# Designs tried in a protein design chat: VH-VL binders against Phosphoglycolate phosphatase. Part 13

Target 1, 238 residues: Phosphoglycolate phosphatase, of Staphylothermus marinus (a3dnn7)
Amino acid sequence: MIRLAAFDIDGTLTINRSSTVLCLEAIDALRKLEKNGVIVVLVSSNALPVVVGLKKYIGLSGPAIGETGALIYYGEEEIVATTKYSAKQAYLDVLEKYNEYVYGSWQNMFRLHDYALKIRKQYLSKDNEIYSLIKEYVENKYPYIKVGYSGYAIHLTPKDTGKGKALKQIMEKHGIRREETMGVGDSIMDWEFIKETKIKVAVANADPELRRKADIVTTKPSGYGVVEIVEKILDKPP
Below, E stands for the ipSAE of ESMFold2; O stands for the ipSAE of OpenDDE; V2 stands for 0.75 times the mean of E and O plus 0.25 times the DockQ between their complexes.

## First folded at step 1 (VH-VL)

Design zb3 (framework fv_felzartamab)
Fold by ESMFold2-Fast, scan of step 1:
Structure zb3 (fold): chain C 238 residues (1-238), chain A 121 residues (1-121), chain B 107 residues (1-107)
Amino acid sequence: as target 1 above (238 residues)
Amino acid sequence: QVQLVESGGGLVQPGGSLRLSCAASGFTFSDYYMNWVRQAPGKGLEWVSGISSSGSTIYYADSVKGRFTISRDNSKNTLYLQMNSLRAEDTAVYYCARVKYYGSWSYFDYWGQGTLVTVSS
Amino acid sequence: DIELTQPPSVSVAPGQTARISCSGDALPKQYAYWYQQKPGQAPVLVIYKDSERPSGIPERFSGSNSGNTATLTISGTQAEDEADYYCQSADSSGTYVFGGGTKLTVL
């Protein structure tokens, strides 16, 4: 039996990869997992309050991972940082140097370790060039920071953390073995945590590279694929 | 409009050296990863070397590692390939190619016209 | 390390559909890219990310990637499509590999 299931949010629990609108059928499926004794973990690059807020209003009791793995919320009395470093200085430096191309995410005022940059609308056609430029500048000048691009935002994250490191810490704290876990996502960026699970799931509309690495690819996209996999897991013998 | 123009090719004897140049125009050269790809006469394409926007990350094909050196001068919008200890099997048209990224993947979106390197006695 | 295999040649009559395959064990987990090269010219990107077409590439060009095989399809092949075609794959490590190339003859 699976005892822990980790889910990416944007593009995975939403109605599609272009919207932040939640797939309510997927949310209902997460509640069904918890009713059957499975710990549900939300995994995100969003600021911790965004992830924790979503977790609380869905009614999930499991931990939440925010800031690309830099922060774990176990409860209102227990918030754990997985890194001692902050990308704040690198972020401020990039804003000064590349202000023509990028602006800061409003969520940055609620961040401690991971910082997000948005590409200005007029430069979206050059998004990968701008990402590569910033990645090279930051990783050369700040060797303790890594740069990732989700297609949504450019994230500056301390190298000694990540979604997978955070998930492994949660598993260790709860005594969960890898063989008892499932990970679900839509982006190749999610591979960092999905690879740490036993059942590796990509939704139908996930990045092709993630679909190729996954053990299971759902037939339905985004949140509808989450409904599909949850039903299959609940039907599986222990 | 994007242009890549290679130069520096020619006839050289085995064991000799040549330096290739690629002059870029029509885009912000310092924003792009750049590569050299070669093609022996009547044969297929073979990736040779790549260099990041700042020059801090460099990759080589095993066949040229230790003999070829890729470099760039962003102030001159120029990519270079220093080729030493040349062998007959290095005979090829050498193309300069620009890299386009999509997330963690990359591909070549623009190519130069190529410059011929002939290694023969 | 990745290796890509293409048929050396494919022949098609004008107006017919040409299909060029590219096979490799890494293709299930990697994107395929396709380049067209006419005699004496540099390669031109015709398909990227398995199935996407760059601006300016005719609609008759399409791509797919299933199992161990990526396929370039040219519907209603024209005389000007006669060329060598190369598949290519790349990963996040900065390493690139090309297929051996396929000579498309339109007779």
Scores: ipSAE 0.000, ipTM 0.404, lowest interface PAE 17.9, mean pLDDT 87

Design zb4 (framework fv_felzartamab)
Fold by ESMFold2-Fast, scan of step 1:
Structure zb4 (fold): chain C 238 residues (1-238), chain A 120 residues (1-120), chain B 107 residues (1-107)
Amino acid sequence: as target 1 above (238 residues)
Amino acid sequence: QVQLVESGGGLVQPGGSLRLSCAASGFTFSDYYMNWVRQAPGKGLEWVSGISSSGSTIYYADSVKGRFTISRDNSKNTLYLQMNSLRAEDTAVYYCARDLWGYSYEFDYWGQGTLVTVSS
Amino acid sequence: DIELTQPPSVSVAPGQTARISCSGDALPKQYAYWYQQKPGQAPVLVIYKDSERPSGIPERFSGSNSGNTATLTISGTQAEDEADYYCQSADSSGTYVFGGGTKLTVL
């Protein structure tokens, strides 16, 4: 039986990978998982309030992971940091040095550990080159920080945390074994948490690298793939 | 290579009991949902029972519910079907079948089958 | 109980396209799966999740599922494709159901 299912948001619960519009059918599927006793965890690189706000208005009771795993929201009285380090200084340094290519995410005002850079519109065609440049600069100068690119933003994250570390802490707190878990995503960046689950799922339009690593690749893209896998899990009564 | 080998079939009288076994090899047995599917002589396929990878979730077809018991021993890579109160209509070749990636509906590998004949 | 209905037989000339239908109320909401069975042998999965092929299954086998009908299509049918074909799906209660089977004859 699956008792916990963890979902990436952008590109996974949305209508496609180029939009932030939620797939309402996927949201309905998450609600059905919880109605059947499955803990639903939203996993994101967004600032914690963004993830928690989405979770609350969907009506989900499970934990939320924000700031690329640096923060876990278990409830209003229980917010846990998974790291003591902050990428703030590296972030400010990059803004000064690479201002031609990047700007700061508005969400950084609400961040404590993980900081996000957005690539300026005119340079999006060179996103991988800019990501590689910043990654090399930051990881060399700030050895305690790692750099990732989601396709939406470049994230500077303390090396001692991540989406996978946060998910494992949630599993331990709730007494959930790996064999009782499912992880769903669309980006190779999601592999860090998906690899910690038993059922490793990539949506049909996921990165080729993630599709190769996954146990299951849905036939439908993004949120529609989430509907597909959730129905497969729930089709057999407990 | 994935291999499923059924055994335990034979001739039994109505009201009798029989235990079928399915020996699995070539994959991590404890990761897969397993099923029994039967086929009466000259007839089509009929799903009988299924069991989750851990053994905690079990399903039966209405035709066998209360008479058959599915179980598994992950330490021995073996699936079982205990068949009680056998009827003439239970006469069939019984196949062991693996579900692709756990809780899926497809049977990606099948054993060769074992014949169960219920007659007086 | 839900049922899946298949034609009892389909006949095609070698090299022609065979189409085997499978109709049932579960199919708009559930995946269709297809199995090939030759005399004296165990069934072999040829199509899963409506349209996907397992490794080792020739590309001439394809599947679709639209409305209440799933279809197995065999393009350029070969003599070795002569067999019984079964569709399979599930209802919302988690019960597996098989179609009655279709005997494919290649002239």
Scores: ipSAE 0.000, ipTM 0.412, lowest interface PAE 15.1, mean pLDDT 87

Design zb5 (framework fv_felzartamab)
Fold by ESMFold2-Fast, scan of step 1:
Structure zb5 (fold): chain C 238 residues (1-238), chain A 123 residues (1-123), chain B 107 residues (1-107)
Amino acid sequence: as target 1 above (238 residues)
Amino acid sequence: QVQLVESGGGLVQPGGSLRLSCAASGFTFSDYYMNWVRQAPGKGLEWVSGISSSGSTIYYADSVKGRFTISRDNSKNTLYLQMNSLRAEDTAVYYCARHSYYDRSGYYPLDYWGQGTLVTVSS
Amino acid sequence: DIELTQPPSVSVAPGQTARISCSGDALPKQYAYWYQQKPGQAPVLVIYKDSERPSGIPERFSGSNSGNTATLTISGTQAEDEADYYCQSADSSGTYVFGGGTKLTVL
């Protein structure tokens, strides 16, 4: 019944939410989905080359969403931007003004629309205060940019895009009905794309807020929860 | 080519037990979700139980929960249904049915069925 | 808890179009499947994923799923189409649900 499944990467396909080490059992499960005709979409806030590189070495053929939905990769000759705006100017401005508290993600040299700031180690205890300062500054000065905080990085993203918008464009391009879709994640930030799917899945160790919104909460955490839900999908219709 | 053959049906007393088997051939049994579906004489179809390809996920209809146990042996290409505490209401033809995978042309739940085996619960 | 409601019987003359309905709250969100069962035989899948036909099923069989109702349509009904027809769907937990069945009589 499922024809497209969308997965967050960090904390969802990894061994846990504190590591970037992939759960190889989860990767094997994604390859089984594709073998059975399901379109697998990787959804990420990372720069597009990071997501595409991962997709390539895992051996997946489905689309990839990078830069928090601002870019979709369908193939080497088909890369689509979902927004006309770039947060680059806002990003450079914040680096100048708040250099004491934040630094730029190394991935920014490979970004076009969405830009990431990291909070310096010595200020992590004040992360919410710093996030609020930057959010207020940017959203007042750059009305077309929104500011989000994942716990890992502060993202400056054009307001007219997002992970959900990108996923809907992929569904439309492939003629996929919402009823044929599943979304899996670990963060409340993933709700933006998961809400656009029929089967809304949170892994066991997901944010409490996401677990409350999900249709299914796996019994196992992160990548092991992905193995669990994929087995159910391949074995029985939703 | 794909074949499912049920066996083990028969006459049994109320409160008794019976074990059904379904021998699968013509496909890689270990790759498929399998189901038991029953049909009482002159009545409609009722799904009874299902088991995932690995055997780790199992579901039961409320009417049989706690009394029936589904299992499989992938090395023998065989599906089982252990029926305990049988009641007159369990009298039916029991079918073994395969759940098909997604393919690029569609998804086919219960694409192949066996011929069925009759279970009669009567004194 | 999901319920699928079918009319208990439908009668058509040979060559006429038969329509069998299946109604339920799951159908706007889930696919409908249709099975044909002739006396003494196991059911045969005739429509899957609302409207698609398995290989070997005649083109006169078609399906649709709109609103709360799925419909199996048999155009130019033949004598050999006389059978019981069951709709089936699934809930989000993976539980299979069958309709009560419709006896199609071709007079």
Scores: ipSAE 0.000, ipTM 0.399, lowest interface PAE 18.8, mean pLDDT 86

Design zb6 (framework fv_felzartamab; at its last look DockQ between E and O 0.05; V2 from the best seeds 0.00; counts 0 for: pae E 12.9 > 2, placed apart)
Fold by ESMFold2-Fast, scan of step 1:
Structure zb6 (fold): chain C 238 residues (1-238), chain A 119 residues (1-119), chain B 107 residues (1-107)
Amino acid sequence: as target 1 above (238 residues)
Amino acid sequence: QVQLVESGGGLVQPGGSLRLSCAASGFTFSDYYMNWVRQAPGKGLEWVSGISSSGSTIYYADSVKGRFTISRDNSKNTLYLQMNSLRAEDTAVYYCAREYWDSSGFDYWGQGTLVTVSS
Amino acid sequence: DIELTQPPSVSVAPGQTARISCSGDALPKQYAYWYQQKPGQAPVLVIYKDSERPSGIPERFSGSNSGNTATLTISGTQAEDEADYYCQSADSSGTYVFGGGTKLTVL
């Protein structure tokens, strides 16, 4: 039996990949996992308060990973940083140098380590070019920072952390072996944490690259695929 | 040291069958997505089929779908390609290729095994 | 189900920069990968995830992916770089596609 299941939020627990509206059936499925003794971990690049707020008000007791793995929330008295570095200086530098192309995410005022840039609407057709330009600039000048692009935001993240590192720390803290884990996502960027799990799941509408690497590809998209996989694993005896 | 060694190639008549094997060593085979890629004499590379680490997710190129079957035995660190209803256009060197851990690129390739479909 | 298009050949003088293009509708949303193949040998991965180099690949090899075109760039091209080069990406159905290949001649 799976003892820990980690889920990406946007595009995975939502009704589709273009919406932030939660799939309530998926939320119910996560509650069923916890009722059956499975630790549910929410994994996100969002600022920690966004992830923790969601976790708290939908009624989950498991840990939350925010800021692309830089922060883990175990409880109000136990918030752990997985890195001592911050991308704040690199972020401010890029924001000043490339303000023609990018602007700062509103969530950055609630961030400590990972910082997000948005590409201005008029430049979205050149998003990969802008991403590459910022990546080259930042990684040359700030060798301890890595630059990733989700298709929605450019993230500046300390190199010594990530969603997978945070997930492994949670597993170690709870005495969970890799063989007892499942990871679910919709983006190839989720592979960084899903690869650290035993059962690798992609929802039906996930990136083709993630669907190829997954052990299980659900027949239904986004949150409806989460319902499908949760029912599948709960129906099997240990 | 990572090694992939293909075997099972040879001469076969149109409509015949062959089973290719790829013996993997030097890494944890059960952690990697594996692929077959072929190259006809004097032509370019063509992806044939891929299989996930557990064997549960499988993809085929349209040109081989329904005729070829990819499989793996993680206890023996071996990848297989069962080729049925072979045609002259299936003549090629068949490579076993490992997918990069963190992406969809092929970081290690075997030396290939030649399959010739001719009368 | 989208094809990747490469020029069939590119010629450069030793020490000059070679640029090999790869165009296709998958490339705005999928990573590009580049392989070098010398006669009688298996392909060797030289660039992965658009722009990353595997260990052991000289720094003169670089890659980019912008719009619908990925580019492999070889700076200060050496005689030993003469080979066939293939790009590769994933299509929207989860299958892989290779470009037709480019023969690089170093004069």
Scores: ipSAE 0.112, ipTM 0.669, lowest interface PAE 5.7, mean pLDDT 90
Fold by ESMFold2, look of step 2:
Structure zb6 (fold): chain C 238 residues (1-238), chain A 119 residues (1-119), chain B 107 residues (1-107)
Amino acid sequence: as target 1 above (238 residues)
Amino acid sequence: QVQLVESGGGLVQPGGSLRLSCAASGFTFSDYYMNWVRQAPGKGLEWVSGISSSGSTIYYADSVKGRFTISRDNSKNTLYLQMNSLRAEDTAVYYCAREYWDSSGFDYWGQGTLVTVSS
Amino acid sequence: DIELTQPPSVSVAPGQTARISCSGDALPKQYAYWYQQKPGQAPVLVIYKDSERPSGIPERFSGSNSGNTATLTISGTQAEDEADYYCQSADSSGTYVFGGGTKLTVL
């Protein structure tokens, strides 16, 4: 029996991996999990207010993970940091050095630990080269910071935190065993939290490496895959 | 002490069948993805097939699809490869490899078992 | 659909730095993994997730992944490092692929 289900947002609850438009059917599926007593956790690299706002407006009562795991919201207005480090200095350094290629995410003014860079439109065809350049620069100069890229934004995040560490803390606090959990995502960056769950789910259009490691690969993409897996989980043998 | 021990290799005629086994010990087998990787004499490594920790997700290299079947028995800590319709180009040392749960690296390998397909 | 290209051989003098390249179009979006294989032995993982060392691997081994090229670097190369080295990554279908291998000789 599943007591906790963790979901990535972008590319997983959206209509596809190239849009931020939510799949309304997926939102309804999350509400069904909530009504059946499953703790639903949104796990995201977005700033915490974005994640908390989304969970509240769709009617979820479970904790929320923001800033790539650096912040946890526990639903009673208790916010816990999972790191004492911040990527802010590295982020400002990158903006000064690489402003031709990248700009700061609008969400950064609401962040404490994890900072995001967007690649300017004219350079999107070189996104991997720009990511690699920034990764090498930051990780050499700021050894306590890791750099990730899932195709949505380049994230500078303290090395001592992550989505998996945050999810494990939530499970520990609620007395939930791994055997009672499911994780759903679309990016190899989501493996970090999905690996901590019993039922490991990749949506049909997920990164190849994530699909390889998943227990279940849905037949539908993104949010439509979420509907599929939620219906499967809520079904029982007669 | 992690141990992976392959068995079941040998000489087989083209078109024949062979079943490889890999006995695992020293770790919780059911937590790990498992793979078969082969190496033809004097050649490089070639990934053959993989299976998730529960057995629910299975992948094959195109060269073996429809002929090979990977499986596992978590109660016996054993990985299997059923090889049918064998061809000369399937001649290789077959390694059992553990895929670490935290990454896609193969962190432990068996010593391999030789499969020779020859008339 | 992915190919990982490695030079067939690299030679270095003892104490010098060896660099083994692995090129492929998927490498900017995927992790690279490196294996050492000595004659008659199974491969041994020496670098995972581009740059991480497993327990027991000497600090002289390091890795990077930049652009479409991953690089295994061995600083202060020793005679015992003589071996075949393979890179590995995933293809776009979620299956795995190995490079053709590089024979490192220490003279």
Scores: ipSAE 0.006, ipTM 0.533, lowest interface PAE 12.9, mean pLDDT 89
Fold by OpenDDE, look of step 2:
Order: C-alpha cells, then sequence, then structure tokens
Structure zb6 (fold): chain C 238 residues (1-238), chain A 119 residues (1-119), chain B 107 residues (1-107)
C-alpha cells in the first residue's frame, strides 16, 4: 500500500475544472486514505492560508503545500520555505506594464514568494497570448523567476522551488520512499510533483499533456476521478 | 492466473537486431510497470529496461542505452524490446517481469527467451 | 550508479538458519527485494519491501534492512531452499540494480 498521496486542489478535488466547489465524495475518499494510514498532502499554487484552511476543515492532518511549492505547512509552528526568493517585484512590474490585460489575485496580499495574476474577462479568449507576453517579459527581466499558467492563474514563481521540490522534502522528512507514493492532478502544472511519485495519476478531464504523461487516467473527472483512484488503490491486494 | 510469455529470442550476429515480445495475461496489463531483466549464461541478473503503465516513462540500464528500445501495446497486452547493435555481451536469457503494484520489485516473471549474439 | 554486494556463497546445514547479506549505500533510502532462482527456472520474488513476504512464500523466509545492509533470513532451512538468491533495489531515478547473487548450499 502507498504511504503518501499528494493531490492537487483546483480541478482535482472539485466537482469539475470550472468550479471551486469541493467534491464531497472526494473529501470522503481522502479521509478514507488517512484512516488507512496514508499521509495525504494537498498541493496547490494558492496562498498557504487557503490550502491550510481547506486541509483543516476537510479534516486532514497531513502536510500542505502552497504557493506552488514555495511554502510547506507541517503544523502551527512549522512552516518551511523552500526558497529565499520572491516574485513580488516581478509581480509589481507586470501590474504596472500589463494592467490592461491582468489583475492581481486577492491572495497576493497573503503571499510571500509566488504571486498570481488573473486575466481580465474580456481577454480570456487570448489567455495564451497574454501568458506568453507576460512570460517573456518576466523571464527576461528576472532570471530567477519562472512563469506558469494553470488555466486558472498566471504564476510568477522562483526557479529554485516548485511543487516537486516541496513534495520531495515532505517525503524525506517523513521517511517516505518514492515507490510508496501517489500523485493526482488535472493540470500540466501538476506534473512537477506527480512525476516525483510512483503512481502518477491524471483525472479524466485533465490537460491532454498530463493525461499523456500519467500512468493512470481515471474514467471520471476531477473529484470523482479522485474517488475512483482512491478506491482502486485501496482495493488492490498487497 | 498471471502469465508472462517471452518470445523472439534466437541467434543473431554482432551488430544485428532482434525484437523480443512478452505476452501478458491474467491481469490488467495497463495497470502495471513492466521490465526486462536479462541473465547471461552462468551469470547473475541484470536489469535492462523498464516502462511505466502508460508507457510515458521509460528507463534503461547504461549498458543498453541508445541501442535498446522498450515499448508496450496495452491493447494487445504485450511488452516489447527492440534490440539494435547487438553485442556478444548481450547474450542472455531475457525475462519480462511485472513490477509489483506498490513497490519496485518484480512479482511475476516469464520463463525467459534466449538471445545469443555470436559471429 | 548504485551497487549491491552479496557473498558469492553461503552454506547451511538442514534445519539451521541461513543469512544472506546485501550491502549497498543506497539501501538506507531504498527498499530491498529478494529473489530465489533455481536452476533452469525464472526468479521468484520471496521478499519485497525489505521484509514483506508474498503470498505462497513459506514463513521461514524473512527479510530485514538496517543501515546499508539488507538481510535475507531462512529459518529452518530445507533442502528445497538450495538456490541462487539475488537482492535488488532501486535508485531515486527509477533504475534498478541486482546484487551479484548468492549460492545457498544446503549441506
Amino acid sequence: as target 1 above (238 residues)
Amino acid sequence: QVQLVESGGGLVQPGGSLRLSCAASGFTFSDYYMNWVRQAPGKGLEWVSGISSSGSTIYYADSVKGRFTISRDNSKNTLYLQMNSLRAEDTAVYYCAREYWDSSGFDYWGQGTLVTVSS
Amino acid sequence: DIELTQPPSVSVAPGQTARISCSGDALPKQYAYWYQQKPGQAPVLVIYKDSERPSGIPERFSGSNSGNTATLTISGTQAEDEADYYCQSADSSGTYVFGGGTKLTVL
């Protein structure tokens, strides 16, 4: 049996990729994993308070990863930064230059390292172009920052961190071996931590690229896919 | 019952090519990692190559990198090993082995197929 | 590259305990697996994840991993246990390595 399972939140634990509403069945599935001794890790690009809040209220006791891996929450008195850098200045520059197309996430006032930008509604049809524009600008001006786009937000993240790095640190801290792990996501951005796990899972409605890379693609979407894979894993004989 | 049956072995000259197949049955093939392990006559086991369930992740031993290609067809429940630029030291019984579902061990092995590289 | 070192041979009298060691620097961080191979046969997994025993494997087979050494222990060794035994592990990249094998002779 696996000892650690990592899950993306947005589009993975929700009812679908266009909703932030949690799939209750998925929540039950995660609780079931914990009851079976599995360390459940929530992985997200959201601000750490959002991730930790979700973790607590859904009843999980495992670590949480926020800000695209820049922060790890182990407990009330144990928060670890996986980088010393911040994309704050880059974020401010982008706002100054490209505020016609993007605006800052409300979560940024609670962010330390990774900063998120939202594309304005009138420009959503050109989201890839806007992303490319911002990516080129930021990565040229700030060599230590990488720019990603999850379909939900544009993220400016220090290059020396990521979801994968954070998960590896958690694994090391808990003495978990790679072969004892599962990763589940919906976005290609989730690959950075999923690739570090033994059982690599994409939900049915995941990005095509993630589905191609994953070892297992669920038949059901998002949270329902999570339910599917959890049941599958728990039902396998040792 | 889990079964793995290798085929395609035979005699080949140095520099030649050979393609091995492993037919799987008795389990959901697409759910498992598959591996090739070889054993030279009178020698120990040597891991050759591994492929993930979907085929998206592939690993090779340094001794075969650039020469061997592992692949799988989940619709046919078959694992393949394309061996090019064969060398005398590649002479071995080649086993296909299923990777344990929650570990990095091999829980089922085929009977093996002999590959002999000789001039 | 990780390396696993096994003794070339181990001898034991029937009913006695056989211990086969497997040493490697990677073992503190990786699981060890053990395989039994009899002449003309494919290997059989006898221990997985250091100390877990597959279904069908006799209880006299056990495994442990401490420090940089994994050990296969066969308590009450029987004549039928005479075989080659291989340890196996993995590195963090997903590649695997076998030990050199140990010939167990039951005297």
Scores: ipSAE 0.515, ipTM 0.821, lowest interface PAE 1.2, mean pLDDT 94
ESMFold2 (binder alone), look of step 2: mean pLDDT 92; pTM 0.941

Design zb7 (framework fv_felzartamab)
Fold by ESMFold2-Fast, scan of step 1:
Structure zb7 (fold): chain C 238 residues (1-238), chain A 124 residues (1-124), chain B 107 residues (1-107)
Amino acid sequence: as target 1 above (238 residues)
Amino acid sequence: QVQLVESGGGLVQPGGSLRLSCAASGFTFSDYYMNWVRQAPGKGLEWVSGISSSGSTIYYADSVKGRFTISRDNSKNTLYLQMNSLRAEDTAVYYCARSRLYYDILTGYHFDYWGQGTLVTVSS
Amino acid sequence: DIELTQPPSVSVAPGQTARISCSGDALPKQYAYWYQQKPGQAPVLVIYKDSERPSGIPERFSGSNSGNTATLTISGTQAEDEADYYCQSADSSGTYVFGGGTKLTVL
């Protein structure tokens, strides 16, 4: 039986990949997992308060991962940084040098390690070119920072952390073995944490590369796919 | 003006029990993680146990897990260590040590203030 | 685990530079902290977060952390610096680890 399930939020627990509206059926499924003794972990690149707020109002008791794995919330008295480095200096440098193409995410005022840049609307058709330009600049000048692109934001993250590192630390703290875990996502960026789990799940509308790597691809998209896999998991013998 | 004062140490026979106390003053006790660190005669420092600001999160060194219990009373600004099933190797000076503010995750994981220690001797 | 290794002793003449090493696999990813302990006294924090010095600690004390080795450096070592020095770090599980300690002799 699975004892821990980790879920990406945007595009995975939402009604589709173009909306931030939660799939309420998926939220109900997460609550059912916890009722059956499964630790539910929310995994996100958002600032920690965004993820913790969501976790609290859903009523989940498991840990939350924010800032692309740089921060883990175990409770009000226990917030753990997985890295001693911050991408803040690299972020400020890029913001000044490439202000023609990018602007800062409003969430950055609530970030400590991972910083997000948004591509200006007029340049979205060249998003991959701008991402590559920033990636080359930052990774050459700041060798301790890595650059990722979700399709929504460009993230500058310390190289020594990530969603997968954070998830492994949670598993170690809770005495959970890899064989007792499930990971669910929609983006190839989610592979970093999903690969660390036993049951690797992609929702039906996930990136083709993630669907190719996954052990299970749901028949339904986004949050509806989460409902599908949760029902399947809860039908397994203990 | 930060002060940590330990008490409760003494001589005890193997298999016995002792309760240590640490009285804190000069700061808002309920905002800080608190710890016990010990040092056997002529040996190095060994972290024993830590407790979060509210008391809800607790950690133990493997050497004392199941025998020692850390607790705190924020209304009395006091940290405790209940030591059961004591062994000769538990003989040490036990220090009360303050670590980080619970809301300042970037302060680091150091012990900024220490008490003077209380000696626990386990012998027959 | 995050075991930290220190040399058991280091000797320097007064006015010379003392360097005390602390090695461990966690140090590239975790901060190092340094404590000074004189006989019969509680430890005193002399360096925190690899290289920061608490107020009241003389500027001759400095720290660094690179690769798998943290180093405490005392420039122009004084007689009163003779003490045991301990490095310390923390792991992600909320536990703390101390090095075995280094006895600094100033003669």
Scores: ipSAE 0.000, ipTM 0.480, lowest interface PAE 13.6, mean pLDDT 89

